# Designs tried in a protein design chat: VHH binders against q8el04. Part 14

Target 1, 306 residues: q8el04
Amino acid sequence: MKSIQVQQLVEEFNLEVLAGEDHRERTITKSRTHRPGLEFIGYFDFFPMERVQILGKKEINYLHQLNEQERDIRIGNVVNYHPPCFIVTSDQDGLTYLKKYCHAEQIPLLRTKEATVDFMAKVDHYLTRKLAPEIAVHGVCMNVLGIGILIRGESGVGKSELAHTLLGRGHRLVADDIVVLKRLSHKTILGTHNDKNKEFLALRSVGLLNVVRAYGSRAFQDETRISLDIKLSKWEKDSLHNELEFETQYRDYMGVSVPSIEIQLQPGRDVAGLIEAAANNWYLQQQGYSAAEDFMNRIEWQDGDD

## First folded at step 4 (VHH)

Design s25 (framework vhh_7xy4_2)
Fold by ESMFold2-Fast, scan of step 4:
Structure s25 (fold): chain B 306 residues (1-306), chain A 120 residues (1-120)
Amino acid sequence: as target 1 above (306 residues)
Amino acid sequence: QLQLVESGGGLVQPGGSLRLSCAASGFTFSDYAMAWVRQPHGKGLEYIATISGSGGSTYYSDSVKGRFTISRDNAKNTLYLQMNSLKPEDTAMYYCAKDEGWRGSYFDYKGQGTQVTVSS
């Protein structure tokens, strides 16, 4: 099971540490945040105690309306479930009681200046990506006409040179060499770079190129949903490759099926143009049109007896 | 015929070190990225690390980053995993995988693996 430490949230969101500074190594395993509400009135059935607990204006105002003794009981009951941490939003103050309980139970108490709803959305987004199941594969990830494309093939087949050609045509690099794939849901695979190869493309004879510095920030993006898988292969004269392929093939990535095509490299072939065609065809298929199905239906209709 | 044979597992104390090996045959080893994955008893597969065909690029899961080092010797068709600062939660069956053969919750090759047990 995948987890991150509370310390990573502190760094990512520049959070102020109000209590529990020595306990920032506590782990987060759930991708969604939670705001306690019914828990303050003693109802803990289905309380998601493993989630980061967010205390916004509503939560803090309620606690501040209580007398000191009742407030101590209510917050103590929530803290006693030992969630990973508490985060107070909207730069709210008057939190001495929270510092006391979080210190006693060794739970980080953090604060942000950001408003509750916006902050929760950002944290949920970050946790979803950090906690997603992942694999790393050899290849290139590009965004072509808004379509995330994973380009695979053995070392030396020309994937990086192809990526450079696509950059010259206005498409965007996500990752070269190592592509990190994350499963965000049962239907969504996200492609991204590793930390070390961000913005870099390796080209034979030229060397290492920073695509943002060479072509501007629009030549790069941090991540993309993978909608199409492309396998590059060398031309083989004795290949059993079919001259015309009409059936959609799929490749599985962590339980998610992605449409897959194979492109054989031949001297003079415009592979970049074929990739652009594949991206355009993907859009048509999302609108319910299949060129292969249309073609096959026309053959079957016209193949009737005289 | 693709064949991957893992070795080097064993019993080790917390904080100890261990080096795993994977002997590969049946394909051009240097043309493919290789990965290490593990499976604790009764749990699903967990991704550990990947290394490119040339050995020039690596990626590690957050759970092992800074503690484990993946490497390869293309002349010997062998993949390695150096494991340092071992923790009880590192206890698992460890498998090597060719990247095209691994698909998350399963992979095309599923050998016997090598067992790592971190005693506490």
Scores: ipSAE 0.462, ipTM 0.801, lowest interface PAE 2.9, mean pLDDT 86

Design s26 (framework vhh_7xy4_2)
Fold by ESMFold2-Fast, scan of step 4:
Formats: structure tokens, C-alpha cells, sequence
Structure s26 (fold): chain B 306 residues (1-306), chain A 120 residues (1-120)
């Protein structure tokens, strides 16, 4: 099982450690955060104790309204489930009772200045990416007309040069050279960069280019859902092989099937234009229209009963 | 014919180090990204690291980041994995894989593997 340590949240979000400093190596295995509101009133059915527990103004204000004995009982009942950690939002204070229980049960108690809703969204986003199964593949990842496209092919086939052409047409770079793929669900692959190559594009004869500095922030995005796989190959022999294929081909990435297209590089071919066409065709397919199916159905109908 | 031959595994104590090698033949090694993956006994395959064809870019799973280093020598058609600060949970059969086969989920095109056992 994939996991991260509480210490990684402390570093990522600049969290203040209020208790449990020696226990930041505790592991987080669940990608969602939770607010233990119902648990404080005694309802523990389906309590997601393995999640990071967030204490917002509603939770803290409710606890502050309780008398000392009742507060101790309710906090103890929640802390005794041993969640990975507790994080108090909105820089709330008066937390001596929480520090006492978190210290006794060896659970980190952390604090952020951020508001609850915004903070939870950021943490859920971070955990989802960090805990997802992942692989890294050689290629280029682009966002073209809102469609995430993985472009693969042999080293030197011109993938980075193609990416630069697409940037010149207003499309966005996600990653060059190494693309990190993360499985977010049984149907969703996310493409992102490896952090070290963030914003960089290597172009033969030109060198290393930072696309944000060269073209502005709009030329780059950190991640995209992968909707299309494109294999670039060089034309060798028998380039008249039928490129008018009507059956959708797929590539499997970590159990997720992604539509795949092979494009042969030939003199005079506008490969960037073909990629734009593929992205537009993907939108039509999502609306329930398949040009290939429509064409084949028209031929079948014509040949059958016309 | 494509061949990948892993070596360098063995028994090591926690905190120790090992260097794995993978000798590749039957394809233009520098044209392809290479990966290391591992399989603990009775568990599924776990991705470890990838290196680009040129060696200019690398990526590591969070479980090994900072402890393992992937590298390659294109003149010798050899892939390496330097493993430091080994832990009992690193015990597994280690395989090298050509990126094309790994990313397609086609794991039959891996070598015979090399066993790493971390115990006292």
C-alpha cells in the first residue's frame, strides 16, 4: 500500500506542530480528509479513522461550549481511534486539552492559518496525487484544446520539436522527456512532470528552454487527465499501409485503457494539425458521435438495402 | 532478440547498500527509457524508478526517493540501481524493464530478475 508520513504534510503546508513532534513518521494511507463533527456527538458508525482529521471553527467552538468532563470524554473517544493526525485550521487557540490527549496517545496535533474549506481542498488534492499508483514513461505530455495527450516514440524522433510547434499554436506543455502517470481511478490516468523537468523543454540546436519564461504562464500546466495516446514513428517502408483505420486502438496504462493513434512522420505532413484534429474528434466521441462508426454504418446500410 | 539480464542482488543487513546491474541487448539501448520494478514474495509488481534514454531525466517512487539512484551507461548497454539505506521492506525480486513494455502493462518482457533480501 502506498503511503506518506505526517512529516510530509508538515513540510508541504508549513504546519505548526503543537503536540506529537516525535511521531511525525506516522503514515497516511487515505487520500481524503475528514471533519469529526458527528463523532464528537457520539456517532461513530463508519468513522473514517484512517483519514487526516480536520478541526475547523465548528468543531473547536462546539468543544469549547462543553464542560471540562464532557470535553475530556468526547475528545478521548475520538483520539482513541488513533487517526494519523489532527490539524486545526484558522489559527485557532485554547487547545491545551487537545495537546494533552494527542501527547498521551502519541498522535501529531498540527495547526494551519488557512481557512478550513480551502485547506481541506489543498490537502485532498495533494494526498490524491501522492497516494496514487504511478509509473514514469518516456515522452511528452501536452494539453491540446483541453485534452491531455501523451506523445511517445523513440528518442530523437522529434517529440520535443513537435511540442514546441504545439506551444506556438497556443497549446500547453505538461512534461517533456519523462512523464509521470498516476492512476486516480479505474478509468482515470493523470499526467504530470517529475518536478526536476518542470517548465523545461529541450530543443535540438536551440538547447534548454523554460516555456513559462519564454511564453508566459499560460504555456504550462502542472497536470492533465490523459485522454489520448499518440505514437510517433518515422516512415520507413510501405508507408501506404492503410492509415485509414476505423477501429479504435487502445494502450493500457496501469489497467486503464487509453485510445491510441499512430502517426507516421513524413515530409510535408502537418503532425501538429493531425494532433489538433484528434483532440477535436475526441470531443465529438465524448458527445456520442463516432465518425468511423457513422461511416461504416452508412456503407453497411448502402450495401445492404439501398 | 531483446534480452535483459539482471545481477547484483544478495543478502544485506538493514542500512546496507547494493548495486544492481541490467545488461541489455537486441535493441538500440540509448533510444529507450528504462525502468526498475520489484515484486515482493506473494505481492504485485511495484514501480521503483525510470531513467530517460539519454540519462538526463529520472523519476523515483516515494518509497525509494533519496535512497536509490538509477543510472545508465549507454556505451556499455547497462542499467544500474544503486540502493542505499536498505530496509526489510525492500526485500523483493528486482527486474529491469524497457519503457515500452512497462508502460503497456506487458510485464512478460522483463528479465529473470535478481533477488534482494534485507534481514539481520
Amino acid sequence: as target 1 above (306 residues)
Amino acid sequence: QLQLVESGGGLVQPGGSLRLSCAASGFTFSDYAMAWVRQPHGKGLEYIATISGSGGSTYYSDSVKGRFTISRDNAKNTLYLQMNSLKPEDTAMYYCAKDEYWRSGYFDYKGQGTQVTVSS
Scores: ipSAE 0.218, ipTM 0.666, lowest interface PAE 5.3, mean pLDDT 85

Design s27 (framework vhh_7xy4_2)
Fold by ESMFold2-Fast, scan of step 4:
Structure s27 (fold): chain B 306 residues (1-306), chain A 120 residues (1-120)
Amino acid sequence: as target 1 above (306 residues)
Amino acid sequence: QLQLVESGGGLVQPGGSLRLSCAASGFTFSDYAMAWVRQPHGKGLEYIATISGSGGSTYYSDSVKGRFTISRDNAKNTLYLQMNSLKPEDTAMYYCAKDEVWKGTYFDYKGQGTQVTVSS
């Protein structure tokens, strides 16, 4: 089971610590945030106490309408379930009662200036990515025409040089050398970088290149959904590199099947152009068109099969 | 024939340290990224760490970051995992893997494994 500490949320979202400063090591294991509502009127069935608890204007205004004794009881009942932390949105104040109970129960109480809905969306996005099952693979991840492409192959086959060629054609680097793959759902693999290789591309003879500093922010993207897997291999004289592919091949990443093609590197071949063609073909396939199937149907038609 | 042979596991007290080794043969070791994965008894495979072919890039799961260090010696065709501040939750069979053969819950070319037991 993956987890992060409350301290990581404080750092990521520049949160103000109102109470529980010494308890920021508490762990978060659930990717979705929660706003307590029915819990304030005593209904705790299905209360997701393991989630980060968000207190927006509705929550705080309701508590402020209660007399001091009732307010203390209502918030005390929620705090006694020991959620990872509470975060108050919209820079709301008058929170002495919350500070008191969070201090007593050793639970961080944090604050943001952001509005509730936007802030929750950002936190859910961050937690989903940090807590997702993941593996790291050797390769390059690019975004080509809006399609996330994982390019793999043995060391020295020219993956980074190919990535540089694709950058020159206006496509975006996500990761070089080590690509982090995260399973966001049973249908979705996300590709991203680690902290060390962010924005860097290693090129023979040139060395390390920071693509954002060299080519601008347009040349880099933090993450992309993986839609296509490409295996680069060295050209072999006995290889079937000219054979037409009629059946989609797949590669499995953590139970998610990703379409996969093999491209052989050979002198004079425009491999970058083939990757661009593959991205365009992926769009056509998503729209229900298969060129291979159309071609096969046409040859069957010529053989007298309707 | 690709072979991966893990070693270095054993019994250790909580808070102790172990160093695992993986001897690789049958392929050009420096051309491939290598990973450590583990499987607790009766549970699925859990990813631990990856190191690039050159050793220049590493990645760790959050459960072991700051406690474990992955390294390699390409001259000796050997992968290492230095495990510090061991916890009972680290008890598992540990495997090394060549990254190109990862397929969710199985590997075509992982080794036999080495058992790590953290107990008082």
Scores: ipSAE 0.000, ipTM 0.457, lowest interface PAE 11.4, mean pLDDT 84

Design s28 (framework vhh_7xy4_2)
Fold by ESMFold2-Fast, scan of step 4:
Structure s28 (fold): chain B 306 residues (1-306), chain A 120 residues (1-120)
Amino acid sequence: as target 1 above (306 residues)
Amino acid sequence: QLQLVESGGGLVQPGGSLRLSCAASGFTFSSYAMAWVRQPHGKGLEYIATISGSGGSTYYSDSVKGRFTISRDNAKNTLYLQMNSLKPEDTAMYYCAKDEYWGKSYYDYKGQGTQVTVSS
């Protein structure tokens, strides 16, 4: 099972460690955070104990209203399920009792200055990406007209040069060379960069280009949902690209079907323009429109008229 | 005919090391990125690492970062996985894969695999 360590949350969100410093290697396997509530009144049916437990003002104020004996019982009952860690939000104080229980049970107790709702959203976002099933593929990932496009093909076919042409037309780079694909759901593949290739595009003769420094922040995007797969080829038969497609072809990434087209990269061909056309056609297909079906129906209607 | 043949697996104690090899034939090896994936008994495929065709770029899953190193020898058409600080959790059948096959069934385009067992 895919997991991360509590230490990774501490580093990512600059969390203060209040207790359990030696136990930051505990693992997180669930992408959603949880705020204990009913658990503090003894109801544990459906308690998601494997989730990071968030203690906001509501949770802490409730615990502070309890007498010491009742607090010991209720906190002990929650901690005894051994969640990965507890995180207190809004820089709240008066946590000596909680430090005691977390220390005794060897569970990290962390603190953030951020407000509960915003912090939980950020953590859920981070965990979803980190725990998602993933693969890394050779290619370029671009955002074209709001559509995430994975451009693949053998080394030397001109993928990076095509990416630069698309940048010049106002489209955004997500990743060059190695594209990380993450499955967020049965219907969603996310494309992103790795740590090393963030903002970089490698161009022959020019070298390594930082697209943000060269073209501004608008030229780069950290991630995009993959909506279209494009295979570039350099020496295949033109007939494959000159025929009207009557059925959408698909490529499967980790059980998610992505529409796929093949484009032959030839001298004099406006391949960037073809990719822009494919992005626009994707929007029409999402609305249930098929240009191929419409074209065939119009031809069949005219033939019937005669 | 495209062929991938994995080797180098075996039984090793926790903390030990193994080097896996994958001999590739039937395609221009240096033109394609290659990957390692594994499958523990009774579980699904888990992605491990990818290396670009030139060998200049790599990516690792979080579970193996700092412990495993992917490399290739394009003159010998061979992919490698150096596995250090092995853990019981690394026990699995290991497969090499040509990355363009991610858009097809994983089961159809990987080799026969090599078993790695980490046990005391």
Scores: ipSAE 0.429, ipTM 0.785, lowest interface PAE 3.1, mean pLDDT 85

Design s29 (framework vhh_7xy4_2)
Fold by ESMFold2-Fast, scan of step 4:
Structure s29 (fold): chain B 306 residues (1-306), chain A 120 residues (1-120)
Amino acid sequence: as target 1 above (306 residues)
Amino acid sequence: QLQLVESGGGLVQPGGSLRLSCAASGFTFSDYAMAWVRQPHGKGLEYIATISGSGGSTYYSDSVKGRFTISRDNAKNTLYLQMNSLKPEDTAMYYCAKDEYWGRSYLDYKGQGTQVTVSS
């Protein structure tokens, strides 16, 4: 099972360590944070104790309204479930009781200056990406008309040159050479770059190009949901491939099915234009329109039939 | 015609090292990215590392980053995985894969694999 250490959150979000400094190696395995509520009044059914526990102004103000004995009992009961860590937001103070119980149970107690809602959104975003199952594939990832497209094919088939043509048409580069794919859910694959290839495109004869420096920040995007898979192949004389297919083909990535098309490279073919057409057709299909079905229905049409 | 033959596995103590090899034939090796994947007994397929066709780019899963090194010798049509600081959780059958035969929930083609066992 994929996990990160509490220490990685401390470094990523510049968190202050209030207690449990020797226990930052504790692991986080769940991608969502949680704010305790009903747990403070003794209801622990369905308590997600494996999640990072966030204490905002609402949580701290409630605890501060209790007398010292009640506060100690209620927070002790929550800490006894041994969550990975507690994080207090909005630079709140008066936390001696929390430090006491977190120290006794060897659980990190951390603090941030950020407001609760914004901080939780950032942490959830970070954990979702860090804990997601991932693979790296050879290809190019582009965003074309808002559609994330993974372009595959053997080395030397012209993927990077095609990416440059698409950049010239106003589309965005996500990754060249190595594309990192992350499974965010049973329906969603996210495509992104690795740290080393961020913003770079390798072109024969020209060399390594930084697309942001060459074309501006609009030419690059950090990540995109993969909506379409494209396999580039060289034209073959004896190919039996029918390019006018009426059934959607799919490729599996970590158990997620992605629509897939194959485009053969031929001299004089506008492959960039075909990719733009595929992106536009994806939008029409999302609106419930199938050109293939419409075409078949029209050739079967008869006067007076409904 | 396409063939991948893994070797180099064995029994090793925690903290030990092994070097795995994969001999490829039946395709133009340098034109394709290669990957190492593993399957612990009774569990699903786990991705380990990818290397580009030229060898210029690599990527590693977080579980092996800093401990394993993927490399290739295109003149010999051979892929390698150098495994250092081995842990009991690294125990698995290891497979090499060509880029079109991995990245899925299954492998379209796999060789016999090579077993790595890290004893406690």
Scores: ipSAE 0.495, ipTM 0.807, lowest interface PAE 2.3, mean pLDDT 86

Design s30 (framework vhh_7xy4_2)
Fold by ESMFold2-Fast, scan of step 4:
Structure s30 (fold): chain B 306 residues (1-306), chain A 120 residues (1-120)
Amino acid sequence: as target 1 above (306 residues)
Amino acid sequence: QLQLVESGGGLVQPGGSLRLSCAASGFTFSSYAMAWVRQPHGKGLEYIATISGSGGSTYYSDSVKGRFTISRDNAKNTLYLQMNSLKPEDTAMYYCAKDEYWGRSYFDYKGQGTQVTVSS
């Protein structure tokens, strides 16, 4: 499975390294953190030793109330399970005993000035994204009216030009060219940029544009939940294509079904307006309304010939 | 119709190198992003790398970043994966995939795959 190194947490959260400096290459494979509690009194059934172990004020205060012999036994028992690392919150002091055991067992001991609950929430958020199953697809990811939209299609069909038109209408760019999709749950696909294409949009004749520098921070968003998939295709004169379909189509992304719409590019067509309409229609469907079903039901109310 | 044929796998020692190839036919190769994925014996599919249709943009999984290089030759309709500093954990069946198949449940790839075994 996916993993990251403890060093990546040190860099991301500006953590102070108290012990185990040479062992920051140890790997983290679990997206949730854990606070030892019952483990300090000898109960290790279901101990999630593969998780990052967080020591807040409750944990440290308890250990500091023990005499030295009891503290040595109890913390030693936890450290001997070799978790990826320990992180002490709230800039707590008096940690010589922890430094000693973490040094002996070659486990990083880190510290943050942040409060426990807020810090754990941030770390869990970061690990969930970094450890999520992922794929990278060719396309553009936009946030339109609060809806994350993946726009895909052949190279040269006009995806980046469409993205620029949507930027001009006040919508936000997430990624151009390569879109990273992450599965956060059985219901949630998250769309993000890679590091190289962050904030960039490639436009024919203009070149490479940094949308934040050109249009301000409002023009860019780091990530968005994907709610709608749009396939752009070139119009073919011989096509008998009917763009009015009464049944919702879906596309599967890593086991998550996403509503999907195909839009043919035709000269003079307002594709940006169609995407905005699709976003508004998505909100209505979330409220339990289907225009297609309503229309079909009205047809079915007819009794023979009108 | 659409065909993807992988080749170039084999047995190598840890620290060695291999170059995989994928010959594509049945579609306009330069118009689609391509990817490499692998499946170790008895495990699920693991994403490795993606390259844009023009070859101008790439993305790599953290497990191979800095060691593997994805590239393409659109004139030859061929996708490549240069694999350096190979590790035993890189042992897997390697498949190439076309952008149209991304977002599926990962149950099938058009290619037969090519086996890479990293062992002393």
Scores: ipSAE 0.318, ipTM 0.719, lowest interface PAE 4.1, mean pLDDT 85

Design s31 (framework vhh_7xy4_2)
Fold by ESMFold2-Fast, scan of step 4:
Structure s31 (fold): chain B 306 residues (1-306), chain A 120 residues (1-120)
Amino acid sequence: as target 1 above (306 residues)
Amino acid sequence: QLQLVESGGGLVQPGGSLRLSCAASGFTFSNYAMAWVRQPHGKGLEYIATISGSGGSTYYSDSVKGRFTISRDNAKNTLYLQMNSLKPEDTAMYYCAKDEYWGRSYFDYKGQGTQVTVSS
């Protein structure tokens, strides 16, 4: 099971540590946060104890309305389920009772100045990406006409040089060499860069190029949904390659099927133009049009009467 | 005839180290990125690390970053995983995989695996 440590939330969101500083190594395995409510009145059926627990103004104001003994009982019962951590929003104070119980149970108690709803949305977004199943593949990821395209092929086939040609045509680089793929849902793969290759493109004879510095910020995109897979191959005289394939092929990435095409890299061939054509054709297919089906329908003979 | 053979697993104490090896044959090893993945008993596959064909680029999952190092020797057709500061949570069957996909599986050229057990 994929997890992150509470310390990673502290760093990402600049959280103040109120208690449990020595226990920030506790793990988070669920991508959604939770606000306890019914738990304060003793109903723990379906309590998502494995989620980060958020205490906003509603939660803290309710606890502050209770007498000291009742507040101690209510908060103790929630803390005893050992969630990964508690985060208090809106820079709320008067939290000595929470510090006491979080310290006793060795659970981090954190605070943010941000408002509850905005903060929860940011944390849910961050956790969804960090906990998503991921793999890293060799290739180039580009955004071409709004379409996220994964370009793969053997080392030395010219993927980075092709990426540079596409940059010269106004398309955007996402990642070169190592592309990180994350499964956000049963139908969505996200492509992104790793930390060290951000904005870089390696070109034979030229060396390492920072595309933002060379071409401006519009030449780079941090991430993209993968809509099309392209395999580059070297042209071989005796290859059995059919350039007019009428059935859509697919490639599986972590259980998600992505449309896939193969393009042979031949001297004199405008491969960048073929990729642009593939991106435009993807849009037509999303609108329900298939040029192959239309062509086949026009040439098929059906002699009959209705 | 593509083959991947993992080795180097065993029993080790928490905080210890192990070096895993993967011997590759039947393809041009240097032309493909390689990965390590693991599977704890009764759980799903967990991605660990990838290395490019040249060895110039690496990527690690957050769970092993700073503790594990992936490397390769293209002259020997061998992939390595140096595992340091091992934890009980690292207990799993470890597999190497070629960066190609067919059908529903990640890493279709997954080997037979090598067992790593971290226990006192």
Scores: ipSAE 0.405, ipTM 0.758, lowest interface PAE 2.8, mean pLDDT 85

Design s32 (framework vhh_7xy4_2)
Fold by ESMFold2-Fast, scan of step 4:
Structure s32 (fold): chain B 306 residues (1-306), chain A 120 residues (1-120)
Amino acid sequence: as target 1 above (306 residues)
Amino acid sequence: QLQLVESGGGLVQPGGSLRLSCAASGFTFSDYSMAWVRQPHGKGLEYIATISGSGGSTYYSDSVKGRFTISRDNAKNTLYLQMNSLKPEDTAMYYCAKDEYWGRSYFDYKGQGTQVTVSS
């Protein structure tokens, strides 16, 4: 199981440390944050204690309405479950009792100037990406017409040159050489770069290009949902294969099925154009239209036609 | 016939080092990225590191970054994992995997594995 340290949240979001400064090495293993509410009135069934606990204006105002004895009991009961940390939003103050209990139980107490809902969305986004199951694969990841495409194939098959052609057509690079794939849900694979290859494209004879510096920010995208998998293969001379396929093929990545297409590299073939066609066809399939099924239905009507 | 054979595991004390090897055969080794994954007893598979076919690019999980180094010798069709500053939580069966591993069952393409135990 993947984890990150509370210190990584402190650095990423420039959080102020109010208590537990020596315990920022505590680990976070859950991708969603939580706001305690019913827990403050003693209901702990299903309390997600492993989540980062967010204290907004509602939570702090409730605690401020309690007398000192009740506040000590309510805060102590929540802190005693040892969540990874507490983060107070909206730059709220008057937190002496929270500081006391977090210090005593060795749990970081942090603060942000951001509003609760916006901050929670940012933290959930960050944690989801950092904690997602991941693999790294050899290939190129592009965004073509809004569709994330993973392009695979043998070393030297021309993947980087194809990526450059797609850049020239206005599409965006996500990653070259190594593509990091993250499973965000049972239905979603995210493709991204490995930090070191961010914005770089390697082209034979030209060398290493930073695509943002060479072509502008439009040429690059940090991440994309993977909607299509494309395998590039070398063309076999005198191939007599019928390339008209009626059934969608799939490739599974970490339990997520992704439509997969094999494209053979042939002299004179517009592979970039085929990739653009595949992206457009994906949109039609999402709208419930299958060209293959429509064609097969028309053949059946034609065969039955007197 | 594709074959991956891991070796180099063993018992080591915390803070120690081990070098794992994976001998590959049955495919053009330099054309494919390779990965190391591990499975602690009674737990799921955990991704460790990937290296590109040329060896020019690598990626590491956060749990091993700075401690482990993935490398390859394409002339010998061999993948390596140098493990330094070993911790008890590194105890697992270690497997090497070809890039096709990611598109199908993990058990279809990984080798038999090599056991690493970090204990005093």
Scores: ipSAE 0.005, ipTM 0.503, lowest interface PAE 10.1, mean pLDDT 84

Design s33 (framework vhh_7xy4_2)
Fold by ESMFold2-Fast, scan of step 4:
Structure s33 (fold): chain B 306 residues (1-306), chain A 120 residues (1-120)
Amino acid sequence: as target 1 above (306 residues)
Amino acid sequence: QLQLVESGGGLVQPGGSLRLSCAASGFTFSDYYMAWVRQPHGKGLEYIATISGSGGSTYYSDSVKGRFTISRDNAKNTLYLQMNSLKPEDTAMYYCAKDEYWGRSYFDYKGQGTQVTVSS
C-alpha cells in the first residue's frame, strides 16, 4: 500500500507545527482529506479516520460555541481515533485544547494560512497523485483536441513517428515509450510520464528529441485523463478483417474500462487523421450519440421492413 | 452552487407514514455519502441515517432502525427517507446533508428543511 509521511505534507505546504513535532513520521494512506462534521454530533460509523483531518472556520467556530466540557469530550472523541494529523486552516488560533489532545495522543497538529477550500483542493491534488495505484505500460500518450489518448502497439510499428506527426498537427505529447497510468478513482485513469522521459520523443534515425525545445511549451503537457485506448496493428493483406466495428470495445486498466479501437496500418492510410476523428467522435458519444448505434438502427429498421 | 431542497414533511398521526425527498444540485451526487439529520424544537441535531454514494450501504440510528429506510436515485440526484410507524418523538425539522461535511455549523449549505409533526 502506498503511503507518505506527514513530514512530506509539512514540507510541501510549509505547514506550521503546533503539536506532535516528534511524530511527523506518521503515514498517510488515503488520498482525500476530511472535515469532521457528523462526528461532532456523535456519529462515528464511516468516520474516515485514516484521512488527514481538516479543521476550517466552520469546524473551529462550532467547537468554540460549545461549553468547555462538551468541547473537550467531542474533540477528544475525534482525536481518539488517531488520524494521521489535524490541519487548521485560515491561521486560526485559540487552539490550546487541540494542542493538549494532539500532544497526549501523539498526533501532529498543523496550521496553514490558506483558506479551507483552496488548501483542501491543493492537498487532495497532491495526495491523489502521490498515493494513486499505478502501472507502467509501453506506448505513447498524447492529448488530442483535449482528449487523452493512449497509443499501443508492438515495438517498431511507428508509434513515435505517429506521435511526431500529431505534434506537427498541434497536438500535445504527454509520454513516449513508458506511460505511467494512475488510477485516480473508479472512473478515472491519468496518463503521465516517468519524469526521466519528460518532454522526450525518440525518433528513428534522428534520435532523442526534446519536444518543448523543438516546438515550444504548447507541444507538451505533464498529464492527461485517458479517454481513448488505441491499438496500432500491422495490416495483413490476406486477412479478412472488417474495418467497421459496430460494438464498442473496452480495455481494462486497473478496474477502469476505457473505450478501445484498433487501427490497422495500411500503406497510404492517414492514421493521425483517424485519431483526430476518434477524438471528435468521443465528444459526440459523451453527448449520447453513437454513430455505430445510429447506423445499426437504420440497417435493422430497413431489414425489418423487408 | 451546492443546493439541497427538502420536501415531503407534514402533520401525521402516530403510527402513520411519510416519505421525504431531497433534490441535490451543484455537485456530483453519486460520489458522496448522503445523510438525513433532524432537529426537534429547542434541541440539538440528531443523526438519522446515512447512505453510500452507490446506495450499497445504509446505516441508521437505533431510534429509527427498522422504521425508517434511506434510499437514493442517482439518475435523478434525489435522496429519500421513508418513515413508517411514526412516533411523537419523531417530531422535528428534517434536513438533507452531504456527508463528511455535516454539522450544525453547515446550516448555510443545507436546505431550509422540511417539518415533520407527529400528533393526534
Scores: ipSAE 0.000, ipTM 0.095, lowest interface PAE 22.8, mean pLDDT 81

